# VH-VL binders against o26902, part 1

No score or structure here was measured in a lab: all are predicted.

Target 1, 155 residues: o26902
Amino acid sequence: MKGSDALIMALRNMAATLGVYDLMEVRVFLERSCRFVQERYRAIYVDAYMSMVVDSVLDLKAGFSGTPEMDDARYSLRDALKRLDEINAPTIVGLTVLYRTYVKGEPLHPPGTPFPGGFEVEKKDGVHYCPVKDKQSDNPEALCDICIARQSPLP
Below, numbering starts at 1 at the first letter of every chain, in headers, positions and changes, except where a header shows other numbers; antibody chains aren't numbered by Kabat.
F, E and O stand for the ipSAE by ESMFold2-Fast, ESMFold2 and OpenDDE, each averaged over both directions (binder to target, target to binder). V2 = 0.75 x the mean of E and O + 0.25 x the DockQ between their complexes.
[cut] stands for letters that were removed.

## First folded at step 1 (VH-VL; framework fv_cemiplimab)

Design c1
Fold by ESMFold2-Fast, scan of step 1:
Structure c1 (fold): chain C 155 residues (1-155), chain A 124 residues (1-124), chain B 107 residues (1-107)
Amino acid sequence: as target 1 above (155 residues)
Amino acid sequence: EVQLLESGGVLVQPGGSLRLSCAASGFTFSSYAMTWVRQAPGKGLEWVSGISGSGGSTYFADSVKGRFTISRDNSKNTLYLQMNSLKGEDTAVYYCAKDRYDFWSGYYTYFDYWGQGTLVTVSS
Amino acid sequence: DIQMTQSPSSLSASVGDSITITCRASQSISSYLNWYQQKPGKAPNLLIYAASSLQSGVPSRFSGSGSGTDFTLTIRTLQPEDFATYYCQQSYSTPYTFGPGTVVDFR
């Protein structure tokens, strides 16, 4: 799929059909997926993710003319699609995950996303780190397996 | 039932212009990309142009780039192909087709429904 | 641009025969290959997408296989309505390109 515009065209076609009602479905999905996140952080986490989703959709609608980062994907695209289907992810969530992981080469939570304890997603020496990736290994609704971010080193 | 009905094909002189229309029914028009495919008399199929569901993204074959424009009016369920600077080699039956994609199984794209076609003849 | 070739350009067959048509891409297109059938004076009809997935309503005697650069369309137990022209088409990248077609005529 690398260097091909087939994925980008498909994602852009999907983005073009999405509107405000689709965003309501995404929020419901995120609230369910973040059920076990402490309430004091859940709203910040969900809102940060919603902002990232909106930005991704608008970027695709604007015609994304950058260079795809598909060649750095460590996860099979087919496995990612299977995973999204298994959790009944809304189309807009699937679009965002595929766009960030396989086109942009960016984590699902952008750098600066806050987490409990003062930790945040950060980029060091070209690698994205997330403080909670390993803690989600037993969560059947988590999408960490198809995110490019690595677990932050233990302090 | 999905139906696509092309219209507008006529005899045009070289260098002329023509606009083709494709009226769609039986599906949520704005949710699907649409495409134009042409076929010269006695020849094979040639992809011409594609447009996203919103109309925000358009794509063209090299042979028509700069001369043809694709557009859609989602309030009227209609697809258009504006053809300018027509050449003899543009003589063909022009088909409108619905561009289906299967996102969850690998983002495959394929033309699942086609119109009957409209004949454009470019001749002096 | 990705170039598509088909072989044979034409073939003659009888009802009940099994036939195979091949399609080759000038570069790897993974499984992004579709097959269409066109009868004289009619619009094309989708038979197979994603190299091997049968379109709803298409008879099971049609099957597709292959990946990368080499693909085949097989029609088992040919029926009278199967005499037509068959086209492969890559959907890997724009511009999308079709093969030149294979004409299946009655013997």
Scores: ipSAE 0.006, ipTM 0.510, lowest interface PAE 12.4, mean pLDDT 78

